# Ledger of designs, part 30: VH-VL binders against Lon protease homolog 4, chloroplastic/mitochondrial (LON4)

Target 1, 223 residues: Lon protease homolog 4, chloroplastic/mitochondrial (LON4), of Arabidopsis thaliana (Mouse-ear cress) (q9m9l7r79to301)
Amino acid sequence: VIALPLPHKPLIPGFYMPIYVKDPKVLAALQESRRQQAPYAGAFLLKDDASSDSSSSSETENILEKLKGKELINRIHEVGTLAQISSIQGEQVILIGHRQLRITEMVSESEDPLTVKVDHLKDKPYDKDDDVIKATYFQVMSTLRDVLKTTSLWRDHVRTYTQACSLHIWHCLRHIGEFNYPKLADFGAGISGANKHQNQGVLEELDVHKRLELTLELVKKEV
Key: E = the ipSAE of ESMFold2; O = the ipSAE of OpenDDE; V2 = 0.75 times the mean of E and O plus 0.25 times the DockQ between their complexes.

## First folded at step 11 (VH-VL; framework fv_mosunetuzumab)

Design n2 (at its last look DockQ between E and O 0.03; V2 from the best seeds 0.00; counts 0 for: pae O 10.2 > 2, placed apart)
Fold by ESMFold2, look of step 11:
Structure n2 (fold): chain C 223 residues (1-223), chain A 120 residues (1-120), chain B 112 residues (1-112)
Amino acid sequence: as target 1 above (223 residues)
Amino acid sequence: EVQLVQSGAEVKKPGASVKVSCKASGYTFTDYYIHWVRQAPGQGLEWIGWIDPYSGGTKYNEKFKGRATLTADTSTSTAYLELSSLRSEDTAVYYCAREYDYSGDYFDYWGQGTLVTVSS
Amino acid sequence: DIVMTQSPDSLAVSLGERATINCKSSQSVLYSSNNKNYLAWYQQKPGQPPKLLIYWASKRESGVPDRFSGSGSGTDFTLTISSLQAEDVAVYYCQQYYSYPTFGQGTKVEIK
């Protein structure tokens, strides 16, 4: 897949994310992928460095446009998300998050755009009927319902979720009640407003109980 | 209500390819991984790989990597196993199976099996 | 690879008597974080696909008679048929799912 660096936050499974791609070679490659019935890329959070304590996004975007090959692959997290390329309008690309990926090797070291081979990651099997994980699941559910009832934040963040969650709050609350355990963990993290390092931690955690525990901590802060 | 219905028996020459289909019904096809397992005559069970119909992601037993290709067609709820460069030791019954839980690797529903015979 | 080894390869048991099948894994399939053994048992009759009997080492699948029980932990597991019936004549397989699936070589159970 084409490796797309994300400068500010990871793409959580199930969410839309607009990005702006100014490199014409990258845009052309994304358009070609869509035409070839392969509308997918890998989306990977950019690692921090000592020179990026500033909030200047212009300098960050300029540096990202220059990164190629080995320089780019060493500057991104190895765990990211399979991204469906939903639309391309000018420089704006809308991504839809699918499941986690891990980079296994670089395909074209010196070429733009960076292309990598990936493993598709699978959650560790879990026993949904186990009392301990079930209790954690319902704690996350209960906390999310409180957040969704009490703040307008839920409208802003929930609108970026790809599965329908109606504006009528009791329908939305019922809809999330149908989520399986990993989906609830991802949903909670994605709407939580957590910083990029916390969200990257949730993305990387394949033990579903541990992922739910991470998400629980994030959503408690929103209450 | 959950059913996995596989394509019929195949007879092939060494060096040929075979493509086995597995049509799923009675559940949401994209919610569960499909695994492929084979059984040579008089032998035990051997895992080939899985496919995630939601993302198209796959994982293969290293023994079959490079020869096995797993695909899924969500419009027909059908998974496929293609095995190339067939050898006589590939003679086996090939099963598709659905995993028990969304992320589990043990199987509650199996297809009826497809006998693939490779003979000179 | 986690290698699964069953013993015996075949077993002849009189009707109504107990059948015991052992399964040993080359490494532990106990995940300490959840304290679960990632081990399943299957029954396979001639001309049929395998049928799930036991998962998480000891949990019976719905519709499986209570004469079937699983036990063990870590690397050593046992399937017990407390009172063998005629319909229990089959080959039995253990399977781990701690990593990618691997199966034991099978144990054929017959009536003596």
Scores: ipSAE 0.625, ipTM 0.827, lowest interface PAE 1.9, mean pLDDT 86
Fold by OpenDDE, look of step 11:
Structure n2 (fold): chain C 223 residues (1-223), chain A 120 residues (1-120), chain B 112 residues (1-112)
Amino acid sequence: as target 1 above (223 residues)
Amino acid sequence: EVQLVQSGAEVKKPGASVKVSCKASGYTFTDYYIHWVRQAPGQGLEWIGWIDPYSGGTKYNEKFKGRATLTADTSTSTAYLELSSLRSEDTAVYYCAREYDYSGDYFDYWGQGTLVTVSS
Amino acid sequence: DIVMTQSPDSLAVSLGERATINCKSSQSVLYSSNNKNYLAWYQQKPGQPPKLLIYWASKRESGVPDRFSGSGSGTDFTLTISSLQAEDVAVYYCQQYYSYPTFGQGTKVEIK
């Protein structure tokens, strides 16, 4: 897959993410993927803190344009997200996160868009009936509810980035079967104001209970 | 038609427990939160807690934590409030109420109420 | 907890006259993101549960007569009965649901 670097936030499964692709070669490659009915890329968070925190959006974009090939692969996290290319309009690309990926090998040569081989990651097995995981789930739910009532920022995030209906997020998610343990963990993390590293930690955690715990901590900070 | 039908009046001794039921009908039971509110004689309304019948998740007023237990049986569309270690001050009409939606804890449907009297 | 305070505690109004009940919250119940006030009004008659009248401070519940109206924002709210009817004799409660639900102490409305 084409590896797309994300400067500010990892792509959480289930979320939309608009990105701007200025490199015409990358853009062309993405377009080609769509034509071949393989509208997928890998979205990977940049490791560097300095470029994301201190630079304007324009500076970040410039940096991204300069990162190619081996240089880029060394600057991104190994674990990312399978991203469906939902649309391409000019330089704007809309991505939809599906599942976690791990880079196993770089395939592309130096001047081409970074292409990598990836493994699809699966969650570790868990007991859905376990009382401990249930308790954590309830805590996350309760905390999210409180946050959505009192914090304005979260509602905007939900409206902008979730695939589910925006008006009644819990109701909609429950009805479509999206509100299971792993998805709740992803949802909480996705709408949180956590820094990119914390979100990356959630993305990398394949233990569902641990992921819920991480999400709980992130959401608690929003209360 | 949406209905919440509660169990009958209870008389209990101090220290005992009481379990009040609330049977829901006319809608999908698991789609709405059920809240419990009580009203002492001649007094105002006091929120006890809510349960999500879908997940079983609950939230309690801190005042009742450890003493109130909310449960729901999806097979019978029935919500339950159990209150333990009863005191005279617990004498009240207890109401179950349906939350309109997840966006706000206002209540569009109420049970008829269950009088719980705690007396020696 | 958000404390709700109603005024007056009791109100006697002649038939056909306007009844006004005030409710104050200890903190704002206006949510800035959606610009909604998390405030409801209920009517309770003797021996009956509360009945929802108004939600989101000013939205009338289905089936509620148009003589009932809610107004206000932030911390100050008002329930108005434009023309009091005999069947309107009841205790009225305001309730915030910005946080965990809390109710006003109630206002008893009687016919003068």
Scores: ipSAE 0.007, ipTM 0.516, lowest interface PAE 10.2, mean pLDDT 86
ESMFold2 (binder alone), look of step 11: mean pLDDT 93; pTM 0.942

Design n3 (from a4 with heavy chain Y102S G103Y, light chain T59K; at its last look DockQ between E and O 0.06; V2 from the best seeds 0.00; counts 0 for: pae E 12.9 > 2, placed apart)
Fold by OpenDDE, look of step 11:
Structure n3 (fold): chain C 223 residues (1-223), chain A 121 residues (1-121), chain B 112 residues (1-112)
Amino acid sequence: as target 1 above (223 residues)
Amino acid sequence: EVQLVQSGAEVKKPGASVKVSCKASGYTFTDYYIHWVRQAPGQGLEWIGWIDPYSGGTKYNEKFKGRATLTADTSTSTAYLELSSLRSEDTAVYYCAREYDSYSGDYFDYWGQGTLVTVSS
Amino acid sequence: DIVMTQSPDSLAVSLGERATINCKSSQSVLYSSNNKNYLAWYQQKPGQPPKLLIYWASKRESGVPDRFSGSGSGTDFTLTISSLQAEDVAVYYCQQYYSYPTFGQGTKVEIK
């Protein structure tokens, strides 16, 4: 897949993310992927802190343009997200996050868009009936309820950027499957104001209970 | 039709416990939060807590923490309020109420008929 | 907790006349993100549970007569009965649900 660097935030499964791609070669590659009925890329967070710190969007974009090939692969996290290319309008690309990926090798050799081989990551097995995980789930839900009700969280933003629950996100999240813990964890992280590293930590955590715990900590800070 | 039917009146001694039931019908029990509110004679309304029947999660008014226990039986679509260490001040009509929208609003569109709990020596 | 204060405590109004009940919250119950007021009004008759009249400060519950209306925003709210009917004799409560639910102390409406 084409590896797309994300400067500010990892792409959380279930969320969409608009990005701007200035490199015409990358754009062309993405368009080609769509034509081949493989509208997917890998979205990977940049490791660099400097790219997110107080830099104007323009500066970040400039940095991204300079990172190509082997240089880029060393600057991104190995764990990212399978991103569906939802649309391409000019330089704006809309990505939809699906599941976690891990880079296994670099395929591209030249100044071409970075192409990587990836493994699809799966969550570790868990017991959905476990009382401990249920309790954590509840705590996350409860905290999110409070946050959504009383804090500055943008409900409209949440509805816009989530794919699974457009109308009644709270009810939807609760009833997506029987205790869909992974999605809740992802959702909480996705709407949190956590820094990119914390969000990356959530993305990388394949233990669902631990991921919930991480999410809980993030959402608590929003209250 | 949505209905909440509560158990009958209770008379208890101080220090005892009481358990009030609220049977829900006419809707999917697990889709809505159940709240409990009490009203002392001639007084206003006081929120006790809520339960999410789906997850079993609960939230309590701090005033009742440790004394109130909310439970729900999904198999019977019944919510329960248990209040322990009863005092004379606990004499009140206890109501279960359905939250209209679990997504955004803790207002109550349906109420039980109320259960009078009298605590007297 | 958000404290709700109603005024007056009791109100006597002639049949067909307007009844006005005020409710004040100790803090704003307006959510800036959706611009909604988390306020409800209930009617309670003797021996009955409260009945929902108004939610989101101004929306009438289904089946509620048009003579009932809610207004206000932020911290100040009003329930108005445009033309008091005999069946409107009751205690009315405001309730905020911006945070954990709290109720006003109630206003008793009687016929003059």
Scores: ipSAE 0.008, ipTM 0.528, lowest interface PAE 9.0, mean pLDDT 86
Fold by ESMFold2, look of step 11:
Structure n3 (fold): chain C 223 residues (1-223), chain A 121 residues (1-121), chain B 112 residues (1-112)
Amino acid sequence: as target 1 above (223 residues)
Amino acid sequence: EVQLVQSGAEVKKPGASVKVSCKASGYTFTDYYIHWVRQAPGQGLEWIGWIDPYSGGTKYNEKFKGRATLTADTSTSTAYLELSSLRSEDTAVYYCAREYDSYSGDYFDYWGQGTLVTVSS
Amino acid sequence: DIVMTQSPDSLAVSLGERATINCKSSQSVLYSSNNKNYLAWYQQKPGQPPKLLIYWASKRESGVPDRFSGSGSGTDFTLTISSLQAEDVAVYYCQQYYSYPTFGQGTKVEIK
């Protein structure tokens, strides 16, 4: 897959994200991938590696559009998201998040754009009928209802969800599905005001109950 | 006890507008969506749209988009349907209905008594 | 739009006999991820608003007699009144809520 760096937040499954691609070689590669009946890339959050350059006293030294090959792969998280290339209009590319990926190796250091081999990650087995995960599920549901009552800040984030939501959290919850623990966890994290590190943590958590618990904590902060 | 009380019957001329009110009591008005559904005489039910009284957000059946306006006044716990450019086929009983428990989706456990709107030639 | 089609348009059933009403949706209202059918049934008597009978295709609303039952999945659903009573004379509607609500055209039930 082509590896796309995300500077501000990870792409959470079920959400779309516009990105702006100024590098003509990257844009051309995305256009070609889209035409080949498998329009996918990997979207990976950039690391906050403050010590990657011991002489970095200038903002100019860390321009993202010049990161290539090995330098780029060392600057992205190894867990990211399979991104469907939904549309390309000029410099704007719309990505839709799907399942989690893990980088296993770089295809070529000199290749521009960076191309990586990935494993598609699977959630750990879980007992969906366990009373504890059900209790957590209902806590997340209850907290999301309270978010509707006490704040409207989540609405900007909901607009990037790929399911048809019509400005009410219960509409999104209906389309997610009853007892769909992974999708609820991803949805809750995605509409929260969580910082990029918190969202990356949810993305990386393959234990579904723990992912729900992380999301519960994030959504509670919105109430 | 949950109660939805609608305004009285109206007679309108073609091309006019009508505004139907729905006053809610017995529950927290902002916790539930209010839907509007109409029924022409001797006919079935037709969904018009919903309003979220908490945020003012609305959704309309495409058939009514551009003619129907849903609003809510949280200070009076009252929802409103305004329908413009009335035609004879808009003659119907107009209902407001409360959305069931949000865990369960878009079906309705409480309905207003209905408001007959007659569009006479 | 998801179109809901009921059959028959009307039926007459002897007191104490079984009444069966069918509802078909133009596309599935079963959400496969949770295995829930987004389907409700209503009863409407003359001069009254609709009354909720069944939701999630088969769950009875509180206060609804157990002679009412719902069944079906996907696109095909059935409301059954196992032993018709005089007070069951009404028009019955199915409604989907998989997307924004749409209703069937109604089925009138009468005593034969």
Scores: ipSAE 0.008, ipTM 0.431, lowest interface PAE 12.9, mean pLDDT 81
ESMFold2 (binder alone), look of step 11: mean pLDDT 93; pTM 0.941

Design n4 (from a4 with heavy chain S55D G56S, light chain T59K; at its last look DockQ between E and O 0.85; V2 from the best seeds 0.00; counts 0 for: pae E 2.8 > 2)
Fold by ESMFold2, look of step 11:
Structure n4 (fold): chain C 223 residues (1-223), chain A 121 residues (1-121), chain B 112 residues (1-112)
Amino acid sequence: as target 1 above (223 residues)
Amino acid sequence: EVQLVQSGAEVKKPGASVKVSCKASGYTFTDYYIHWVRQAPGQGLEWIGWIDPYDSGTKYNEKFKGRATLTADTSTSTAYLELSSLRSEDTAVYYCAREYDYGSGDYFDYWGQGTLVTVSS
Amino acid sequence: DIVMTQSPDSLAVSLGERATINCKSSQSVLYSSNNKNYLAWYQQKPGQPPKLLIYWASKRESGVPDRFSGSGSGTDFTLTISSLQAEDVAVYYCQQYYSYPTFGQGTKVEIK
């Protein structure tokens, strides 16, 4: 897959994310990939490499735009997200997150745009009927329902979800009970005020119970 | 009722390819992983890999790396195993299997009837 | 990568008597975080696909007679058929799902 660096936050599965692709070689490769029947790329959060106070500075953005090949692969987290290329309108690319990926190697024949081989990650099996994980699941669900009812800040967070929640809060509240355990964990983390490192931690956690516990901590901060 | 119906027996020569189909019915095809498992005559069970029909994610047993390809067609609710560069050791019954319960995978509650693939010259 | 070894390779038991099949994994399949054993048992009759009997080491699949039970933890597991019936003549397989699936070599159960 083409490796797309994300400078500010990871793409959580189930979420919609607009990105802006200024490099014409990358944009052209995404347009060609989109013509395929399964237009996918890998989306990977950039690592913190220094104490940069502003990612919007012109010099910092220029340096980030020039990262290629080995320099770029060393500057992205190895766990990212399989991203469906939903639309391309000029420089704006709309991504929809599907599943976690892990980079296994760089494809040496394609350094610009960076192309990597990946493993498709799968959550560790869990027993949904176990009382302990089930209790954690219901705590997350109950806390999320409280957050969605009681704070006006949640609305911008909910708009980035690609399922029924993107339309209206009452649709979201009715559909939270339909989430399986990992989807609930991902949803809660994605709409929380978590920083990029906390969200990357949720993305990397393949133990569904631990992911729910991480998300519960994040969502409780919003109550 | 959940059913997995596989394509019929195949006879192939060494070096050829085979593509086995597995048509699913009675459930939402994209909600469950499909695994492929084979059984050589008189032998035990050997896992080949899984496919997630939702996003075409796949994982393969290293033994089959480069020779096995798993695909899914969501419009027909059909999973496929293609095995290339066939050898006589690939003679086996090939099963598709649905993983148990979403979110707890890797053991299998529904199996296809099996497809015998015979490789001989 | 986890090797599953069953014993015995074959077992002859009188009708109505207890049959015991052992399964040993090369690595623990007990996940300490949830205290669950990632082990399943299957029954396979000639010309048929495997049929799930037991999962999570001891939980019986619906429709499976209560004479089938699973026990054990970590690396050592047991399938017990408390009162062998004629229809229980089959090959039995254990399978781990702690990592990618691997199966034991099978245990053939016969009537004496």
Scores: ipSAE 0.518, ipTM 0.793, lowest interface PAE 2.6, mean pLDDT 85
Fold by OpenDDE, look of step 12:
Structure n4 (fold): chain C 223 residues (1-223), chain A 121 residues (1-121), chain B 112 residues (1-112)
Amino acid sequence: as target 1 above (223 residues)
Amino acid sequence: EVQLVQSGAEVKKPGASVKVSCKASGYTFTDYYIHWVRQAPGQGLEWIGWIDPYDSGTKYNEKFKGRATLTADTSTSTAYLELSSLRSEDTAVYYCAREYDYGSGDYFDYWGQGTLVTVSS
Amino acid sequence: DIVMTQSPDSLAVSLGERATINCKSSQSVLYSSNNKNYLAWYQQKPGQPPKLLIYWASKRESGVPDRFSGSGSGTDFTLTISSLQAEDVAVYYCQQYYSYPTFGQGTKVEIK
């Protein structure tokens, strides 16, 4: 898959993320992926802290443009997200996160778009009937409901990053109880406003209960 | 009722490829992982890999990497296993199986009836 | 890969008597975080696919008779048929799903 670096936030499964791709070669490659009925790329967070909070959008873009090939692979987290290429309009690419990926090999060493081999990751199995995980699930759900009810800022974030919530915030609130354990964990993390490292930690946690615990900590900070 | 219906028996020559289909019905196809397991005559069960029909994500047993290809067609609710460079040792009954629940673990509640693939010169 | 080893390879039991099948894993399939054993048992009759009997080492699948029970933890597991019935003649497999799925070699249960 084409490896797309994300400078500010990892792509959480279930969320969509607009990115700007200025490199015409990368754009062309993404377009080609769409034509081949393989509309997927890998989205990977940059490791560097300098690109997250203090850098202007222009500076970040400049850095991204300079990172190619082997240099880029060394600067991105090995765990990312399978990203569906939803649309390409000019330089704007809309990605939809599906599942975690792990880079296993670099395929292209040239200045061409970074292409990597990836493992598709799966959550560790869990007993859905376990009382402990259930309790944590309900705590997260309850906390999220409270946050979404009280904070307009979070509603805006939810609208921006979730397809379901983009239509109506009430739809998200109504259906939160329908989320399975991993989806709820992802959802909470995605809307928490946590820093990129915390979000990356959630993304990398394949233990669903632990992921829920992480998410709970994040959303509690929003209350 | 949940059903997995597989394609018929195949006879292939060494070096050839085979593609087995598994049509799912009675449930939402994209909500469950499909696994493939084979069983050589008189032998045990060997896991080949899984596919998530939702996003076509796949995982393979290292033994089959590069030789097995799992695909899913959501429009027909059909999963496919393609195995290339066939050898006599590949003679087996191939099963598709549904994972019990999404994320619950790699154990299987529903199975196809199996497809015998015979590789002989 | 976690290797699963069953014992015995074959078992003959009289009708109404207890049948016991053992399964050992090369590594523990007990997850410390949730204290669950990632182990399943299947029944396979001739010409049929495996049928799920037990999961999480001791939970019976819906529709499975009460005479079937699973026990054990860590690396040692047991499938017990408390009173063998004629319809129970089959090959039984243990399977771990702590890592990538692996199966035992199977135990053939017959009527004595």
Scores: ipSAE 0.701, ipTM 0.881, lowest interface PAE 0.8, mean pLDDT 89
ESMFold2 (binder alone), look of step 11: mean pLDDT 92; pTM 0.927
OpenDDE, look of step 11: ipSAE 0.602; ipTM 0.853
ESMFold2, look of step 12: ipSAE 0.504; ipTM 0.794
ESMFold2 (binder alone), look of step 12: mean pLDDT 93; pTM 0.941

